# Ledger of designs, part 4: VHH binders against q6mzz7r34to333

Target 1, 300 residues: q6mzz7r34to333
Amino acid sequence: TFKDETFPAADSSIGQKLLQEKRLSNVIWKRPQDLPGGPPHFILDDISRFDIQQGGAADCWFLAALGSLTQNPQYRQKILMVQSFSHQYAGIFRFRFWQCGQWVEVVIDDRLPVQGDKCLFVRPRHQNQEFWPCLLEKAYAKLLGSYSDLHYGFLEDALVDLTGGVITNIHLHSSPVDLVKAVKTATKAGSLITCATPSGPTDTAQAMENGLVSLHAYTVTGAEQIQYRRGWEEIISLWNPWGWGEAEWRGRWSDGSQEWEETCDPRKSQLHKKREDGEFWMSCQDFQQKFIAMFICSEI

## First folded at step 17 (VHH)

Design j1
Fold by OpenDDE, fold request of step 20:
Structure j1 (fold): chain B 300 residues (1-300), chain A 126 residues (1-126)
Amino acid sequence: as target 1 above (300 residues)
Amino acid sequence: QVQLVESGGGLVQPGGSLRLSCAASGFTSYPFRTYTLGWFRQAPGQGLEAVAAITHSGGRTYYADSVKGRFTISRDNSKNTLYLQMNSLRAEDTAVYYCAAHPGYGTYYPDMYDYWGQGTLVTVSS
């Protein structure tokens, strides 16, 4: 079975800063097949942003970009390729990233740092043994140097590293933007879209009372004009890489909000997905106020 | 409001070194340690360009290709200060250098920065 000596199952691959922060000692590394929950899968039932659950690497900038990547079949195939835990398994996985104007291949073994039977960083979902997010995160960590190097990066770097595209940046507080048009245009073009919240009271991502997280990156998954009362409202859909319901917007057009009950829009059943998966709707007005930045990465 | 004051600029010969400092104050809404910081420069007749940026945590940095290996950005959150160590200076590094602050998650795009210093002139000449 393959062992990557350039990114070994050692503390150096995690990084001292992260080890200290998390008070980790004697970290053990396990292959997916050695973890409980059944046989591992690289990809199970296609690729989805909902396969991603952020762990302890504080790499929301990267995971948000990944979330957006899952919506682009061309890019995701470029990066993930066809791999398996069953067919010709050798404990070796390969990924591609855009670096210095070209696609570079990153090779890793499938040993993952764990505490007990739980991955320290990106985790497979409950009752799911799908490991493409964990392995891709590891590959990116290797590319950057260590898991510690994933800590609070630049939104645009992740987008470019995954696509080789061009960034359009939007300061949400400086100028009004037709968000619905921008998001729809970008989506149609296969662009990746991420956004970020402003600073908060602490230097770490903190959950706020409104359900949003300060100093945090999200994926923009869509935008729509929706009927409401006697008029129309513009709403935007976001995904939190935390991947669970407690980290969702709690204001207007949130999953449990009154607006969804009041709307007579025929697309209500299609748009309103009350799930605890980190995805939520909010008004474009609230989005412009509560977020500070949006980035669109388009193909060259 | 947030105020940024640059210092350390001046005249230097090619191959020389300078260290710029940016003293930050007026953080009434959020603390200094929550801001992304950057150095930008504008040369005569040219547009504003990003030189270097550093995340709020200091864990990651950005450098323009033209300054990689020569410049080092750093921050001291205990002193509310941003630094730019400039080594092996070249004539093309001549510009007014600005420190700037972004009150949010990491980015190095100048349009995203809300607070700017007055700038400090760096002249590299024989």
Scores: ipSAE 0.939, ipTM 0.969, lowest interface PAE 0.4, mean pLDDT 95
Fold by OpenDDE, look of step 17:
Structure j1 (fold): chain B 300 residues (1-300), chain A 126 residues (1-126)
Amino acid sequence: as target 1 above (300 residues)
Amino acid sequence: QVQLVESGGGLVQPGGSLRLSCAASGFTSYPFRTYTLGWFRQAPGQGLEAVAAITHSGGRTYYADSVKGRFTISRDNSKNTLYLQMNSLRAEDTAVYYCAAHPGYGTYYPDMYDYWGQGTLVTVSS
């Protein structure tokens, strides 16, 4: 099986900063097939943002972009290609990123740092043994130098690295933007969309009482105008890379909010998904208040 | 209210070096260590451009292509200070350099920065 000597199963691939922060010593590296839970899959039942669950790396900027990427089949194919744990498996995986005006290929082995039987960083969803997110994160870590280098990056970098596209940045507190129109237009065009919450009391991502996380990146997955009482409400859909059951909005239009019960919009059943999967709706008004930045990455 | 004060600008010959500092104060809402910081510059007759940026933790940095390998951005969160080490200065580096702060997750787009210093003039000339 292939071993990547340029990104070895060693502490250097993790990085000293992260090792110290997490107090990690003697990190164990395992191939997916050596982990419990059954045979591994690169992709199982197509690609979904819900396959992603953030782990020990503070790389929500990347994972948010990745979450958005899952909605674009062209970019997905470009980056992930066709790979497998079964057909011609050799423990080698390849990914593409946009760097310096061109697509570059990053090759890795499938050894992943683990604690016990759990991946230290991105984790398969509910032990479904789907490893494309884990391996892609590793490839990006290699591209940047180490897993430590994934910590708290720039939102626009991840978007460009995944697409080679052009960024439209929006300051949500100072720009009068028709969010519904902007998001709909962007999604229709296949653009990637991420957003970020403002600073908080600490220099680490902190879950707040309203269910949002400070100093954190999210994926914008959609926006709609919905019927509400005698009028219309504008709502936006977001996804938290933390994934299942971690943190979701608890205000208006949240999964358990009264607004969904009150609305007579015929699309209610389609839009309202009461799941603990990191995805939620909120009003555009609340979004503009609680978030600070939105980035749209469009194809050139 | 957040206040940023730049220093260290001046006249320097091509190939010379300067170190800019930005002293930050007035953090009433969020601490200094939670802000993304950046250096921006405006040359005569030109628009504002990003020079360098650094995430709140200092873990990642951004540099404009024109300054890569020559400039180094750093921060000292214990001193509420941002730095820009400028080496191998060129005539085209002549500009007013501004320190700026973004109260949120990492970005280096100037429109995203809420707080700005008054700027310090850097002149590179023979």
Scores: ipSAE 0.929, ipTM 0.963, lowest interface PAE 0.5, mean pLDDT 95
Fold by ESMFold2, look of step 18:
Structure j1 (fold): chain B 300 residues (1-300), chain A 126 residues (1-126)
Amino acid sequence: as target 1 above (300 residues)
Amino acid sequence: QVQLVESGGGLVQPGGSLRLSCAASGFTSYPFRTYTLGWFRQAPGQGLEAVAAITHSGGRTYYADSVKGRFTISRDNSKNTLYLQMNSLRAEDTAVYYCAAHPGYGTYYPDMYDYWGQGTLVTVSS
C-alpha cells in the first residue's frame, strides 16, 4: 500500500504546536482497515455535515465551511472525486483545493494519527465507519503544512480554499442586516455561509453557560420567519462542527424551549428536530447579539 | 476600553527597513491573547488597505500581495504588543499605518475590526 514520503506518518506531519499543547509522544498512525468498528467506507449514502465531528485540532473555521459545502452536491465530484476502500484500493486518496487561482490536487496516504484506536483529529462517524472527513482534513493539513497549521485559522481562507468564491463579510454588531433575507438569498444562490462567536475568557474555544462555544465557528444552515404569538419571529439555524453529544444553545428556540411548544406554524415538525447532532435554532435577535461575524462565500 | 498606540514610524530611504510596534491596553471584556490583530494603511489620497493580520494564537498570518515577502507581522501576548517588520521599503509603502483589533475568530477584512489606533506615519523617500 502507498506511503506518502512528503507527508509521512510521523510527528512532523502533526507539527510542534499540537505535539506540545497536547503533550503527544509516540503517536501511532493507522489505516482505517486497522481500526476497530468493521470495514471502512469513504462515503456512505451521500455526504452530510452530520458525518463530521471535530477532534483535537481547533479547525472549526475549516469544518464550518465544509459543513456548508456539503449542502451543495456539485462539490462531491470536484473535491472528493470517486474513491473507495475497496475498488482499486492502494491506500492512496486524492482531493482538490482552490489555491492561487487554480484547483490543486493533494494526494495523501490513508494513515491517520490515533490514540487508543481513536482518531486524534476529525473522527469518523461512529456507527458507519465513514472516513471522508478524516481524510479530507488530513489533505488540508498537508496543503497547509501540518495538522498544527489547522489550529485556529482565518474564516475567509477555508471558504475560498473550498470554492474559489468571493467573500461578503458582515459585522453583526455594526451592520443593519435583514438576516432572513440575506441567508435565504445566499442559500438560493448556492453560497456557503459561516459565522463566528466573539472572544471568550480564554484563548481556547470553550462552551459557555448559554450553550454556545466562544471563539468558535458555526455553519449557518437556514433562516425562517415562524408564526409566534399573533405574529412572526425570525429564527436562524446553525450547525456546530463539534458534532453530536456537545453543548447546544439553551435560549429561545432551542430544542427544549417553550417557543417550540407554543408555535402553531404548520412547518413546526419540519423545522424542529430534537437531536444532539450539533444543529439548533435561535432567534435572529439572539444571533445578532451573541455572534460577531457572518461570512457569505459566493461562487463566481 | 481598548486602546491601541502605534510607534516606530518615520522617514526612511527606499530599500530600507522599519519596525512598527503597537502597544495595547484596556482589555476588560476579553484578554488581549483572544483578539485577532491587523495592520492597515492609508496612503495620501487613497483608501484604507489591509496590510497584514495575525490570528490570536499567532499560528496563521495574512499578507496583502503588495507586501508579501517583504513585511512580517508578529505578536507578543505577554507584552500585549503587535509588530510589523517592514523590509525592502518602496515609495508606494508611504502611508499612515494603523494597528487594529477584532474581538473574535480570525479575519482580515477591515470592516470586521472594532478597535483602531491613531496611526503612525511612514515616509519612504530620498
Scores: ipSAE 0.757, ipTM 0.895, lowest interface PAE 1.0, mean pLDDT 88
Fold by ESMFold2, fold request of step 20:
Structure j1 (fold): chain B 300 residues (1-300), chain A 126 residues (1-126)
Amino acid sequence: as target 1 above (300 residues)
Amino acid sequence: QVQLVESGGGLVQPGGSLRLSCAASGFTSYPFRTYTLGWFRQAPGQGLEAVAAITHSGGRTYYADSVKGRFTISRDNSKNTLYLQMNSLRAEDTAVYYCAAHPGYGTYYPDMYDYWGQGTLVTVSS
């Protein structure tokens, strides 16, 4: 099977920052077939943001953009191509990214860095042996130089690297924005939408008392007007690339909140799914107060 | 309130070097080490241009194409200071240079930056 000499299964591909930060040396690398859980799959069913679970690379800026990208089917073949662990398998996987005005192909072997039988970085989210997110993250690490080079990047770069599009930046505290209109217009156009929380008390992403994560990027997955009491409220849905079991918003319109119990909107069950999957709703008013930036990436 | 003060500007010949500093203070809401920082410039008759930006950890940097390979952004979180090393200066680098700070995840668009210095003039002339 293929062994990539330009991005080898070695500490150099992880990089010094993460090796030192996580106190690692001589990291073990395994191919997905050598991990427990049955035969590996590249894609199982269709791609979805719910296949992604962030690991130790501090790369929410990339994973949030990827989460938004999974909602647009046109990107699947461009970036992921048609690949498998069975048909003509040789341990080689290929991905495309937008670089300097053109799509470039990044080739990797499928050896993933592990501790024991668990991936150190992105993991298969439901233990279902679905590896496209892990392999795509490795390919982006190779593009940037190492897994350490994924650490806290620029939000605009991930959006452009995945699409070749142009960025509209919205500072949520500086100017009013009609969030429902902006999100619906961008969604109809097939644009990617991400957002970010401001700084927190430390220089690392940290769960806050309100359930949001400081210094962190989220995918914007929708916005709606919803009937509430004798009026209408605006709400926005977000996805946290930390995945299930991570901190989620605890304020108005959060999972199980009074607002969901009281709304008579006929779309209630369609909009509010009580799952620990990293996706949640919040009021647009709270969003504009608690987040600092929103990014819309549109194709030219 | 966050205060940013640039220094190190001046007159320099083409091909020369200059180092700008930005001293930062007044971080009451969030520590300096959590901010994204950037250098921006405005030449006469032109709009504001992003020159370079650096993430809060210092691990990632952005450079405008016009300065790649010649300019280096860096930060010293222990001194609350941002730097711009400018080498191989050209006449078209003449501008007022501004230090700026954003309390959040990395970005390099100027309208995302909340706090700005007063600017320091760099003039590159024979």
Scores: ipSAE 0.719, ipTM 0.884, lowest interface PAE 1.2, mean pLDDT 88

Design j2
Fold by OpenDDE, look of step 19:
Structure j2 (fold): chain B 300 residues (1-300), chain A 126 residues (1-126)
Amino acid sequence: as target 1 above (300 residues)
Amino acid sequence: QVQLVESGGGLVQPGGSLRLSCAASGFTSYPFRTYTMGWFRQAPGQGLEAVAAITHSGGRTYYADSVKGRFTISRDNSKNTLYLQMNSLRAEDTAVYYCAAHPGYGTYYPDMYDYWGQGTLVTVSS
């Protein structure tokens, strides 16, 4: 099986900063086949943002962009290509990123850093043994230098690295914007959309009481006008790369909010996804207040 | 209430070096270490452009293509200070350089920065 000497299964690939920060010791590198949970899959059925669960790397900027990428078949195909753990498997995987005005191929082996049976960084969800997110993250780490280099990057870089597109940046506190229109238009055009919360009390992502995470990046997955009481309300859907329910919005239009019970909108069943998967709705008003930035990346 | 004060600008010959500093204060809501910081510049008759940016933790940096390999952005979170080491200066680097702060996750787009210094003039001339 293939071993990548340029990104070895060593501490250098993780990076000293991250090793020190997380006090990581005795890291073992294992191929997906050697991990418990059954046979590994590169992609199971289809790719989904819900396949992504952020791990030990503070790379929400990348994962948010990646989450958005999953909604664009053209881009995701270009990045992931057709690969498998079964057909012509050699422990080698290939990914593409946009760099310096061109698509660059990054080749990795499938050895992943683990502690015990758990991946240190991006993890397969619910032991579904789907590893495209883990491997793609590794490839991006390699591109940047190490897993440590994934630590708190720039939102626009991830978007451009995945698409080669152009960025429209929106300061949510200073620029009036029709969010529903903007998001719908962008989504229809196949654009990637990410957003970020403002700073918090600490220099690390901090979970707040309202369910949001400070100094953190999210995927914008949609926006809608919804009937509420005698009028209409604008809501926006976000996905947290943490990918679990404890990291979801707890305010109005959250999964368990009263607004969903009160609305008579015929699309309620379609829009209201009561899952603990990191995705949630919130009012556009709350979004504008609680978030600081939104980025739309469109194809040239 | 956040205040940014640039220093270190001046006249330098082509090929010379300068080190800019930005002293930050007034962080009543969130500490300096949670802000993305950037250097921007405006040359005479030109628009504002990003020169360099650094994430809150200092883990990642951005450089404009025109300054890559010549400029180095850094920060000392214990001192609430941002730095820009400028080497191999060129005439086209002549501009007013601004320190700016973004109270959120990493970005280097100037429109996203809420706090700005008064600027310091850098003149590169023979």
Scores: ipSAE 0.926, ipTM 0.961, lowest interface PAE 0.5, mean pLDDT 95
Fold by ESMFold2, look of step 19:
Structure j2 (fold): chain B 300 residues (1-300), chain A 126 residues (1-126)
Amino acid sequence: as target 1 above (300 residues)
Amino acid sequence: QVQLVESGGGLVQPGGSLRLSCAASGFTSYPFRTYTMGWFRQAPGQGLEAVAAITHSGGRTYYADSVKGRFTISRDNSKNTLYLQMNSLRAEDTAVYYCAAHPGYGTYYPDMYDYWGQGTLVTVSS
């Protein structure tokens, strides 16, 4: 099986920042076949943002962009080439990123850094069965130099590296914006959409009382005008790349809120899915107050 | 109220060096170490352009292509100070340089920056 000499299963691929912060030495690396949970798959149940679960690197800026990308088939196909742990498997995987005006192939072996039988970084879904997100994160770490190079970055960089596109930036506190129209227009054009919360009390992301995470990036997944009482309300859906079981917004239009019971909109069963998968709705008014930035990355 | 004060500008010969500093104060809501910081410039008759930016932790930097390899952005979070070391200066680097702060996750577009200094003039000429 393939062993990548340029990004080896060694501490140099983790990088000093994370080795020191997490007090690691001689990190153990395993191929997915050597993890418990059954036969590994590259993709098990079609590609979706819900396959992603952020791990020990603070790389929400990349994972939020990736979450948005999973809904664009053209970019998805360019980055996630057809690959398998079965036919012609040799422990080698390939991904593409946009670099200096062209799509560049990044090749990795499938040895993943672990603690015991648990991945240190992005975690595989379905009882260690689905590995495309772990392997893609490793490929991006290789592109940037190490896993430590994923630890906090610029939102624009991930969007461009995944698409080669052009950024439209929106400061949510200083720019008037029709959020529903902007999100629907961007989605129809196949654009990637991410957003970010502002600074918090510390220099690390922290879950807040309202269920949002400070200094954190989210995927914008939709926006709608919904019937509410005797009128209409604008709502926006977001996805937290921390993933399953993590804190979600607890205010208006959150998964457990009264607004969903009070609406007579015929679409509520399609819009409101009570899952703890990191995706949630909130009012556009609350969104504009609680978030600071939104980015739309378009193919043009 | 966040205040940013630049210093270190002046007249310099082509090929010379300058070091700009930005003293930051008034961080009552959130500490300086949670802000993304940037240097921006405006040449005569031109719009504002990004020169360099640095994430809150200092772990990643951005540089415009025109200054990459010549300029170095850095920060000292214990002193609430941002720096720009400018080497191999060219006439085209002549501009007013502004220090700016974004209270959030990393970005390098000027429209995203909330707090701005008054600017310091850098003139590169014989």
Scores: ipSAE 0.749, ipTM 0.890, lowest interface PAE 1.1, mean pLDDT 89

